# Designs tried in a protein design chat: VH-VL binders against q96il0. Part 276

Target 1, 167 residues: q96il0
Amino acid sequence: APERGAERRDTAPSGVSRFCPPRKSCHDWIGPPDKYSNLRPVHFYIPENESPLEQKLRKLRQETQEWNQQFWANQNLTFSKEKEEFIHSRLKTKGLGLRTESGQKATLNAEEMADFYKEFLSKNFQKHMYYNRDWYKRNFAITFFMGKVALERIWNKLKQKQKKRSN

## First folded at step 9 (VH-VL)

Design B28 (framework fv_ebrasodebart)
Fold by ESMFold2-Fast, scan of step 9:
Structure B28 (fold): chain C 167 residues (1-167), chain A 120 residues (1-120), chain B 108 residues (1-108)
Amino acid sequence: as target 1 above (167 residues)
Amino acid sequence: QIQLVQSGAEVKKPGASVKVSCKASGYTFDSYGISWVRQAPGQGLEWMGWISAFEGFTNYAQKLQGRVTMTTDTSTSTAYMELRSLRSDDTAVYYCARGEFYDETYFDYWGQGTLVTVSS
Amino acid sequence: QAVLTQPPSVSVSPGQTASITCSGDALGDRYAYWYQQKPGQSPVLVMYYDSKRPSGIPERFSASNSGNTATLTISGTQAMDEADYYCQAWDTSSDHVVFGGGTKLTVL
């Protein structure tokens, strides 16, 4: 699509779309905000001898991050596109040019923009409601597995100390 | 190499039950879920349900609720799907597929399929 | 119960761009996923989360999801791309997976 082509071209020149954590890091790394979603990506550290439970937790967190990034990137782009289309449509209907004498984008008054915001929120209400439901569901699952991993680590640490003492 | 290997083809009479197995290898079985999808001859894909491998949480398609049961055996890395009270329109190729823990999932690896024929 | 509608068939010449659409209310709220199935074979995941491509899938495959319509695009289509293509989404109201009816892609 034209939008997709423009997005790709914008991303490349900026040079900040590639997230590269320090290679000496033994911890999770938090990067700069993504250009489109405005969310900070997390690069997860993979420990040596990662347990199946730890792998499941990490994959759930990575999958949830990808899902979340995609949702907000799409939502932000859709909002921007529809807002611009609405403004252009209304200016055309009023017989006005798309730009001011100074070359800046022409705008609508607050009353006219309120109509757009109400329509956009109404149109996307169900989508946002389902997003919130899924967001909480995913975070509940992540919290549950974080608890399981914590218990596993405590158990393994206790067993390791006992084994060292008995040897 | 990740693979899902299903049991062989079956021929059943109406009213009987069938139990299809799906043996997973090449990955940590407990870290993923298994979904079941069927395809009648010349028709499209129909989702039947999923099961989380370790926890045993299940979610079944409403149309099949009461007739289908999904289980796993973590010691053998095998998932099972049992369909009861078979009808002629249950004739299909049944696939198992690997998915995520939660319901909103996609299927990255599929078994080879098991043909179940229900003959009157 | 949600329904995903796909055209039953699409034909393109080798090297041309193929576009397969998938329409339904679920796509307005949920991600689209795409599968390729060749005769006698199991489905293969070719796209997930609307526009992400799995490892091993050629870069000529791309996808988008706008409004209630998801589109799978194959640029520079090759004979090996002949297959049935299925879209998938999640139906939030029923809490179940829904598949499109499938599109047969023919490369002439």
Scores: ipSAE 0.000, ipTM 0.503, lowest interface PAE 15.3, mean pLDDT 81

Design B29 (framework fv_ebrasodebart)
Fold by OpenDDE, second read of step 10:
Structure B29 (fold): chain C 167 residues (1-167), chain A 120 residues (1-120), chain B 108 residues (1-108)
Amino acid sequence: as target 1 above (167 residues)
Amino acid sequence: QIQLVQSGAEVKKPGASVKVSCKASGYTFDSYGISWVRQAPGQGLEWMGWISAFEGYTNYAQKLQGRVTMTTDTSTSTAYMELRSLRSDDTAVYYCARGEFYDETYFDYWGQGTLVTVSS
Amino acid sequence: QAVLTQPPSVSVSPGQTASITCSGDALGDRYAYWYQQKPGQSPVLVMYYDSKRPSGIPERFSASNSGNTATLTISGTQAMDEADYYCQAWDTSSDHVVFGGGTKLTVL
């Protein structure tokens, strides 16, 4: 059996969202869907007096976003490629060309495409499981730091109130 | 290893025809298309057309319509490009290149090129 | 027929960053592809799907596509990077492959 050389899965480039919010924005901005991942990127606001905990939270959110963008960009490219290969293969098996007699792109019916989706999901099941696991881990960490930042903000407000009462 | 090997250099007179061959190896020939791209001396790349190796579907550049014919032989994994009614401005290096899909074609493997000289 | 426009030449010093642009309407809805061609050689695919590198292409090569403009970037340019660079796209309106005019990169 000829060893099918492991085609090195070309990783999708880290598409840095080119969305630049207005310089005077004091809030997070949501950009248009990314061309590859179809996910809307968030540009995170950086406050002038960002605490170390706030900075850590922001970085963690940014890293998680980048991770998601890369995963889905790669997954969408893989899906698109495999879908086209499947269509071509099935058309070939049927003795049909890639185009109809009218010159239109040949398509498969919904039943045939259902087989593709089933096979694709089956093939990528483990990958999706790992993704989901890591997604939960990352979001748990984010939530944890959100809690810490909230507590820090409360504490700072209390200290300021005490100082105002002492003067 | 994937390879595209083209036929040798050709010298033709104006009004003649030339047929260039491109033998493919290292992959399933009928699962891909072949494009032809030419390059005149000191000039850029010019796409000539595309052929599906399985269906035989062809798409030619508008400029070359009526003068170019692309064919494939799946039994020998060979693509052919014939250019008729040759002119001096057809003097170029002709490349065959493997294309993945007909609607998002790019060229991951190229032949070594075939020089076609049209001289009186 | 859709046209992709490239600068005819770009010069860069060794170790500096080279940037080659490609502009045209075909790039608005389709992917950009980039090829390197050295004198007397066949073109070599260096970027596909706007920003993906084929196996064997150095990491110093990167590309992006925004609107109707694709950009090839070579960081830490080396003497071996001296070549002609061509962008390519699929033109949906004509159903044709289109190439840019090419850019000669000189490493000074």
Scores: ipSAE 0.019, ipTM 0.645, lowest interface PAE 5.0, mean pLDDT 87
Fold by ESMFold2-Fast, scan of step 9:
Structure B29 (fold): chain C 167 residues (1-167), chain A 120 residues (1-120), chain B 108 residues (1-108)
Amino acid sequence: as target 1 above (167 residues)
Amino acid sequence: QIQLVQSGAEVKKPGASVKVSCKASGYTFDSYGISWVRQAPGQGLEWMGWISAFEGYTNYAQKLQGRVTMTTDTSTSTAYMELRSLRSDDTAVYYCARGEFYDETYFDYWGQGTLVTVSS
Amino acid sequence: QAVLTQPPSVSVSPGQTASITCSGDALGDRYAYWYQQKPGQSPVLVMYYDSKRPSGIPERFSASNSGNTATLTISGTQAMDEADYYCQAWDTSSDHVVFGGGTKLTVL
């Protein structure tokens, strides 16, 4: 038998982390935060008798998750890269070396770093606004299909109950 | 199996109107949108607009607003695209394509195309 | 309306890597999608969400989107990959889908 807690963590080709749920899971499984995006991935359970509408909702949620993971992984990578480039450029302008007497990386004070944060936020403002718009559109679609699935399930339960009553 | 089957080729005179149909099968029709994309002979792809199959909500390309109307009939799982006041430069293959419920979409399934020829 | 610029043609020998670029302001803020079209046929989705591959598309197809340039990469290019390739993005300012002008891939 497999030992308790024997799970693996995969990194998708896009750089997004993926986790593996227990083999006999009959529910959605939530993993640890992704290294790059800091978001927790959800591995969706696929029922044997999934309706086309349930499949649509699940795929929409899966695609929204991957979209979120890719967006934040890319944003975090870009932030880190541009931050290092900014620090290097400013230290060069000041005639300072990249390392201190102790051999650690030289850094800028909080006031100097404020220039970078202002530039980064300004540069990425439009990208974040588009992210918010996409998030609203996706949430609207997910909510809409959640409602349709809920109504479908209620209708199916009523049909089953009616059949049981009529023998 | 998911399929989009379009109506047959049309030959029209300038000033006429054409209505192309797109019959969907193999999925829940009203849970997706349909976009129309055309391609003039030897040219690239041009997006014409999108329609929600559930509510009939539409979004049309600016260039075609006032000349195009998109509709759906959920009872037959069919989408329609009508283009009015036809010009010679409307000669193209017209495709329907399945997209997401919302208009910012990609196209995972395409119809076979309908050639519309506008000539005198 | 925003414009997506693609090279009109790209040529590679069988087994080599083909790269097709797509550039435009929309790609800085929006996802790229890619379609393959062979003569007399409908377009086929080959990549979505910048880098995600649909079921049925060979692993030798990959893509990326950095800055304002999206790139479709075909490794170990085969004769069957000879086709026109189109990129797609959304233009938020006009609320419209935009396609690139298309790239004819020739495998010789």
Scores: ipSAE 0.347, ipTM 0.747, lowest interface PAE 3.9, mean pLDDT 85

Design B3 (framework fv_ebrasodebart)
Fold by OpenDDE, second read of step 10:
Structure B3 (fold): chain C 167 residues (1-167), chain A 120 residues (1-120), chain B 108 residues (1-108)
Amino acid sequence: as target 1 above (167 residues)
Amino acid sequence: QIQLVQSGAEVKKPGASVKVSCKASGYTFDYYGISWVRQAPGQGLEWMGWISAFEGWTNYAQKLQGRVTMTTDTSTSTAYMELRSLRSDDTAVYYCARGEFYDETYFDYWGQGTLVTVSS
Amino acid sequence: QAVLTQPPSVSVSPGQTASITCSGDALGDRYAYWYQQKPGQSPVLVMYYDSKRPSGIPERFSASNSGNTATLTISGTQAMDEADYYCQAWDTSSDHVVFGGGTKLTVL
C-alpha cells in the first residue's frame, strides 16, 4: 500500500492585507485581491462613537472575512498543488516532458483537465458543503446584527428628536 | 520519511572534476526537481542549477555554464552533479535539495551536504 | 542577476522580537522563502509562500511580504533560534533561484 504521504495540514497564512486605507477615511475600503485567496479584503471603518452593537457587528464581519480568506487561501494552494501533480502524472503517462520541443511549458488539453476538475470537486465535495453551511450561518448572524444596529440607530434618532422638542 | 543522502567528502586538485551523488527516498522521484546549492566556507548559499527528474531538463546558473552537468537516474532515484575544471574558489559544501514546483521552486528537503575541497 | 539583500547580522535578547528583512526586485512578483541554517547543518525551510509555516516550525516564526521586501519575524526569540537565515526567491527574468546574502541572528 503506498504510504499516503502525511497530509501537510498547511494552515493558510492569515492574509494580512497590504492595503492601508487613508487615515481620514470615514467609510469602508475594499483592497486589492489577496495574493492567496484572490478575495478582496474590506477594511471596516470604526466610528468614534461606536456602540456596543456596532462593535459586535464589525467584529463579526471581520472574523467572517478572516475565516473566508483563510479557507480560500488554503483551498487555492491545495488546488494548485494537486493540479500540478495531476499534470505531471498525465504527462509521464503520455511519455511527455514538462516542456515542449519549443521550450514552452507542456500543458494538458481541456478534456484531460476536465477530468482533474471533476476529481478535485468530488474529493472536496464535503469540504465545500461544510464551507457553504458555515458561510450561511455566519452571514445570517451578520444580517441579524445589521438589523439590530439599524433599530438602535432609529431609536437614537427618535430620542434626539424628542429632546429637541422638549427644549 | 523523505530523505536525500549525498556521497562523501571529496578532495580534488585544480583542473580536476568532481561528481557528487544524491539518493532520494520516501517520495515519487519523477514528480519533483533536484537543485544543487553550494556554500563556500563562511559564505552564503549559492544556487548552482536545477534538474527535472521527470525529463532531465536542466537549468544552470550562468556562472557555472559549461562547467556543470546535472543528471538523474530514475531507476535508482539518484541525482548527480558534476563540476569540471575545478578551482580553489569551488571549495564548498555542496547540497542537493528537492524542489516543489517548476515556476515557484523552493527547497523543503535537503541532503546532508558534501564537502569538496580543491587544493594544490 | 537579481539580488536579494539582507542585513549581515541581527542581535536580540531572549524573549524579544527579531526581524530580518530581505529586499529585491524578484520579490515583487514572486513568493519569498526562508531558511534557517545552524553551524555544520543543512538549511531548513522555515517559511514558504511568503508567510506559510511548514509543519514542525514553531508558531513564533512568522513572515510577511510587502512590495519588494520580505520580513521574517521571530517573536519571543530563544537561544535555539541563533542561526543564519536566508531568504530565497525565483527570478523570473533569469529563470534562476536567488538567495539573499544571509543574516546571522545572535541571541544575547
Scores: ipSAE 0.018, ipTM 0.626, lowest interface PAE 5.2, mean pLDDT 87
Fold by ESMFold2-Fast, scan of step 9:
Structure B3 (fold): chain C 167 residues (1-167), chain A 120 residues (1-120), chain B 108 residues (1-108)
Amino acid sequence: as target 1 above (167 residues)
Amino acid sequence: QIQLVQSGAEVKKPGASVKVSCKASGYTFDYYGISWVRQAPGQGLEWMGWISAFEGWTNYAQKLQGRVTMTTDTSTSTAYMELRSLRSDDTAVYYCARGEFYDETYFDYWGQGTLVTVSS
Amino acid sequence: QAVLTQPPSVSVSPGQTASITCSGDALGDRYAYWYQQKPGQSPVLVMYYDSKRPSGIPERFSASNSGNTATLTISGTQAMDEADYYCQAWDTSSDHVVFGGGTKLTVL
């Protein structure tokens, strides 16, 4: 019997649960947000009769996803580290402890954080510009190969149609 | 098995031209790019340029602009690199390497290298 | 004109951890890639996208990129790891691939 369309979790050898797409899926599957990048991964369906061109497109999409995940995971970790350092520095300047009396992390208000956000964005401006350039470059490549796959499918349909008429 | 097989060693005189070939097999040639990287004796790697296999789009290292030409023949799955006006400091092992369709790439498979010696 | 700077040589004893650094402004905004080259052989990709390992490369190889410095780390170094190692990045200013000068790893 077919597996229900719910997310499947497999236990790794270490006993840790792992998300996997449904085994009987005939479409791409979107997973939960990654812990570090906060992006939802796409698990690509692989057709049994995948052409070399379709394989190249899928591989390019997978590689672009990996590149994108890596960029945002690194960016988010850097942001979190620098934000925590900034908060700790400002709390020290005010003569305040790093934890509240209830044991919660002490925080700054939005106005106090504005200078950190401005500095972080300014510092990372060039990195984000290069990310956008690379993002467009990769999406151009994906769109180009999507076009090639579409033309291949049209050609295959035309070939089959001609064979059917010839028979 | 993915393989890049290059033409054999060449000995050239200063002022001559050399054309190195790189025949690809084991993958769909047209869907990837080929870069050329050279290495002078005892020296490091120097990128020369890139070509998209099917489209023929090129990007050449500035130092070699005007002396290098890269081409492909999709019917034979072969890439070519021609270097003109050879000098003694062009003596190097020349590698072809497979990369992505676009020029900002890394190299997952390399040819065996072609030694080009430029001497009188 | 991006330049990637590597130490010319690194020496380690078998079983020890080797660290090879690569520094340059390009690495602050671009990914690092690493290649291993043994004498008389073609380079082999050992790391891509700063820290990703290709299939077939032993798990003792790892890498990172922080600020303008990328580091290739080989844990439990073996005699077979003795080779020249090259880092690579993209130079946005020239629209070109740039390689580091290479590091000779000696395992004695």
Scores: ipSAE 0.319, ipTM 0.731, lowest interface PAE 3.8, mean pLDDT 85

Design B30 (framework fv_ebrasodebart)
Fold by ESMFold2-Fast, scan of step 9:
Structure B30 (fold): chain C 167 residues (1-167), chain A 120 residues (1-120), chain B 108 residues (1-108)
Amino acid sequence: as target 1 above (167 residues)
Amino acid sequence: QIQLVQSGAEVKKPGASVKVSCKASGYTFDSYGISWVRQAPGQGLEWMGWISAFEGLTNYAQKLQGRVTMTTDTSTSTAYMELRSLRSDDTAVYYCARGEFYDETYFDYWGQGTLVTVSS
Amino acid sequence: QAVLTQPPSVSVSPGQTASITCSGDALGDRYAYWYQQKPGQSPVLVMYYDSKRPSGIPERFSASNSGNTATLTISGTQAMDEADYYCQAWDTSSDHVVFGGGTKLTVL
């Protein structure tokens, strides 16, 4: 999958960057909403001493984010496409043009659009159920690994304190 | 004044790639889509695909699937069409044309065309 | 998949009516569009939404779409109308634009 770029602010009055780009980030970075999914991406900071367990957690969170972004980007694009197809079909049936005299897209009234929304929701019901199932499975896994990382950090801290007391 | 201005003619060897640009002006670029249509010498019009300027949603002709990529750069109001693994039968004039970014559209403005010649 | 079939050529005398047909399954439930192309030039839209004429296109151009056949009609054909004409429709089954093979109009 292609890596998405990050937005950068050119300068503050002092002549320094206001934002840290993902590759030069010192902490996790939250980006602007993706134009396709309308979700904010999180770019994770990778410490040099990351444990294998911490790496697994980070990768799981990154994979879940990518999956979530892909689902909503596809959903939004499908919605937009089918909405326009519906509008065009109804306008064709009425013998109307697809654009107004000003060159803007012709639209349908709220009552006619309600038919589209009802059909779209019904058509996509099972797809949304599978999304919710997978979303809960992924969040359960993330929570589980977060617990394991927390326990690892506690144990390492106790081990470090023991070494300081013994030696 | 609405205009679509394309990049200049290209001569390529078989197996190479070509990337044609189409710079739009005189309208809100991301409110419309751009289609690419080619025409081999003495032949008819062949639709290659379209891209929505804002969303970047693409739809490619079946026989070009895997060889063509369409992109846009909204900051410069420019659309691009890249065709890979060129063959001699890809020799054609390539047009960009403005249309809706969804189906059931017509093409009201066309670029001047870009001749791409593929020869050894 | 979908195919739009046009006659390869049509010949008329100046002042006569030219009729160019375009046939295909897609035209039964989708709009027909027509383009004029002169040698060395880009196509120009001459008809849209089956029967509507863009500004700047002479009134002698008209069109219709009935069943699965669209027709472009040029009344009082002039020498300047000599060109290749292409029809276009949307193929719902493939989600693709489809063009007809083109018709060369000769005015003798």
Scores: ipSAE 0.000, ipTM 0.451, lowest interface PAE 23.6, mean pLDDT 81

Design B31 (framework fv_ebrasodebart)
Fold by ESMFold2-Fast, scan of step 9:
Structure B31 (fold): chain C 167 residues (1-167), chain A 120 residues (1-120), chain B 108 residues (1-108)
Amino acid sequence: as target 1 above (167 residues)
Amino acid sequence: QIQLVQSGAEVKKPGASVKVSCKASGYTFDSYGISWVRQAPGQGLEWMGWISAFEGETNYAQKLQGRVTMTTDTSTSTAYMELRSLRSDDTAVYYCARGEFYDETYFDYWGQGTLVTVSS
Amino acid sequence: QAVLTQPPSVSVSPGQTASITCSGDALGDRYAYWYQQKPGQSPVLVMYYDSKRPSGIPERFSASNSGNTATLTISGTQAMDEADYYCQAWDTSSDHVVFGGGTKLTVL
């Protein structure tokens, strides 16, 4: 039977106000997008009989997720801050106020904002290249350990088949 | 309980070689890397290089390239660092430290350090 | 190769906030890591990925990395926090680890 875990209505945990993954889940759970990184976190299930290789793979995936979350949270914050600074600088240069006649934030047109996007991409080109390189290295490591875990499972199945055949 | 236990202090003459060992326990040895970091008396930390316990891939600091060799023995969960053509300015405490699979990482567990003294 | 610059010493009274800076070009595009070292002891990781705290490290430790400067902050500094602190980053161009020169934190 399909194991969904989440369909069970659990009693609220004492003192816990945040949404948590379903109790006794046998699967990884994907959360809502993080406010700063806009990435969905994965809450990993830890099996009772987790092998050392499975633990290494899970921890590698968790640490890669933390690294990825930190990178994008920082980038989104930097983008937002520099975008606002650019808009304010351009409005000041034009002799315009930071607010419209209705009191709302003044904005630049798409052609003016294109200058900001080009500058931001150029400024952050090296950082994004390093991110992509590191992302590939981390994905290689994860794939490699996934392969090791798969080989371990195949070996265990072969041992079980040998043992079953002799009985 | 993760531990890195290093070999004892060494006293060497200039021109000699030293080989320091780092015995790992409490984790799957071949799933992590080991870095070597030294610290001269009263000075800061200096990275020497890194080795993958899985494939034996190494990356050495440019200053030490040609003088240092890092190896591992998976059967004993031990990493080794050999430094050749010793000079007086190689006098330092040598640490091994556990890192992630790749060498661009942080060091979450450190050995106790091995004092190597180079004197005539 | 790239250099990470730290102040040689920082002094603070118990209960005060200590701030230790680490500056270098590598920090503009790489993560900062921080280590605490007490006399005669091995370094201990106290912060990783700019602002993440390892299990077992007190909540009074925090850190950030903005532009080319990483900062380790210790709130409500205690006598037990007196130690040398080292920052670390990766120099992408040389594929080498770089450490800062270290900061001696003195707690009155």
Scores: ipSAE 0.199, ipTM 0.706, lowest interface PAE 5.8, mean pLDDT 84

Design B32 (framework fv_ebrasodebart)
Fold by ESMFold2-Fast, scan of step 9:
Structure B32 (fold): chain C 167 residues (1-167), chain A 120 residues (1-120), chain B 108 residues (1-108)
Amino acid sequence: as target 1 above (167 residues)
Amino acid sequence: QIQLVQSGAEVKKPGASVKVSCKASGYTFDSYGISWVRQAPGQGLEWMGYISAFEGWTNYAQKLQGRVTMTTDTSTSTAYMELRSLRSDDTAVYYCARGEFYDETYFDYWGQGTLVTVSS
Amino acid sequence: QAVLTQPPSVSVSPGQTASITCSGDALGDRYAYWYQQKPGQSPVLVMYYDSKRPSGIPERFSASNSGNTATLTISGTQAMDEADYYCQAWDTSSDHVVFGGGTKLTVL
């Protein structure tokens, strides 16, 4: 993608998003939808005393976001490209031009487009199955680490309370 | 400075085992994983497997048929790769490399490599 | 198992643009990563997440991933860029990292 090349000089190596969250934010921030993936990116707040486990969770979430955005950007591009090719092929078969007499782009009716959707879904079935598998694997891992972080925080709070009570 | 420093060259006989170490420094060891990649003389890169430093999750290449074991020692920030039942075609330079996850991992820092020669 | 296919060799004149391709089904769903390896040295990451460049890698290096083909592009190629280049992706079907076979870049 040409768009990704334009950002390479200004993108931090650890960063995954093009937009800027508020500088003083103490919480995760959700940005506008990406042009290509149509997904809303999340900028993660980094605590000053982040534990190794918290860092791992954050990086896993950042990596999952980048993977997810890349998948949908590629899928949307492929869909749009193949849709145009299908329309042009069918119009050519009918002996029609790519534009109407009024200069508008020529289109196919819903019945004809159903053929495209059927073929596209069957062609991409395995790809979407692997996406769903990986999506669930990633979310399971994220949930697992979220649980570990929560337990770590609870344990640390308990230790602090006991230490303060012990003279 | 982030570094991965590997143990020295080894010469082994067929059927023996080799254990290569990879000492990490300059970063929080438990926050990353380590992959092992080997390269036979004049050949390409072959991924052997991955271990997450903190959890100890492992994922091994199928071609190694249970001959490989990867471990970590968090107290010394060291990763280990043991390859058993060595054959002459295991002769290669063995690299450790830092990666974050067992999937979608990329290797931003590499060890210097350990030459393992298997000969009779 | 899925494979990543690279040309064995690519030749380019100094100052010209070199292009190294990497093709495989995994690249349709997964990021491409690229490594440079000079004789007797460890591989060096030159591109990650399809098109992102690590700090220290010259701006003349760029990359893309479109459909099932990733491309590493070196503009204004210099003699020092002569090396073996490897692409990498994750193979979801086997849950394994896969490397391309490598491309020897010769600067003539």
Scores: ipSAE 0.000, ipTM 0.487, lowest interface PAE 20.5, mean pLDDT 82

Design B33 (framework fv_ebrasodebart)
Fold by ESMFold2-Fast, scan of step 9:
Structure B33 (fold): chain C 167 residues (1-167), chain A 120 residues (1-120), chain B 108 residues (1-108)
Amino acid sequence: as target 1 above (167 residues)
Amino acid sequence: QIQLVQSGAEVKKPGASVKVSCKASGYTFDSYGISWVRQAPGQGLEWMGFISAFEGWTNYAQKLQGRVTMTTDTSTSTAYMELRSLRSDDTAVYYCARGEFYDETYFDYWGQGTLVTVSS
Amino acid sequence: QAVLTQPPSVSVSPGQTASITCSGDALGDRYAYWYQQKPGQSPVLVMYYDSKRPSGIPERFSASNSGNTATLTISGTQAMDEADYYCQAWDTSSDHVVFGGGTKLTVL
């Protein structure tokens, strides 16, 4: 399968690239960076005797990954689109064509681009702030459930050990 | 130097799908977008949508939303347009054309056109 | 969707000036583009950014855009200029490309 074509063709409705491990694995699998979000997706292993608590943790991690992928795919596409629109509008205002004499795309100087970056950051400040807040909330929840799963496993080991010693 | 070469004519029945290809050469494929424009026999030009080659942004005509999909394969410098649930009024010559920026685009190079005939 | 209105046909004698108009609200704040299409052929860009001419297009082609009306002008019209001409603009409200209905230029 060609790496670039296969990755682009397997695209979710949100614009996020999908991936699929070649074979079922007994471990979590980390994929290549998503084309749009630039984040590495994780395929989670499902154990045969997954407890309800372990299932909650896995689903929370899967949902958090999808949320994170969606956010960054959207942000990267929005940034690129708005940057192109800004460049176009500025060139039009200056009475300049969109291509140079050599046929390459016309560009703005660094000082003019600084105006775009400042506007983009200002416009998206609240959105990024809420993203960071929610990211920390989700990681706190994941850590909490990881702790609960660890305690469950310790308790189960202790119960099995006591039962074995009593028999 | 710059060329857009499209796939050959297609004859389809109502309800079928068609996928037309457009192979670009002579320029940096990723630096431009591709629009698809169709023309029914004896009628004018109708814009169907746009795809940016590298970013993969798409913008489809509202009339065709849900029936059309545009894709690119940068490894072969080829754009594709798939139209589903074909009707007799989809009979047209389908053109690919090289576009500039996402908004205010114009078409400096065109493919030779692909005739798609939909008949019951 | 926004509409661009062109006359269905324009007739001129060889050597005379042909004028093809294109009217619509989109042209008030957006660029006009013009294409020439001969029977059985793909469209060819003949004018862009209201008044700029691509390399390879004869100097007898010129264009303007004033108010809500763009005009394509062909001076010293030749038999080879006989074709359908389409104007194009960007419709900001729908975020779409819009074409005029086309004008058949006849050189008699």
Scores: ipSAE 0.000, ipTM 0.478, lowest interface PAE 18.2, mean pLDDT 82

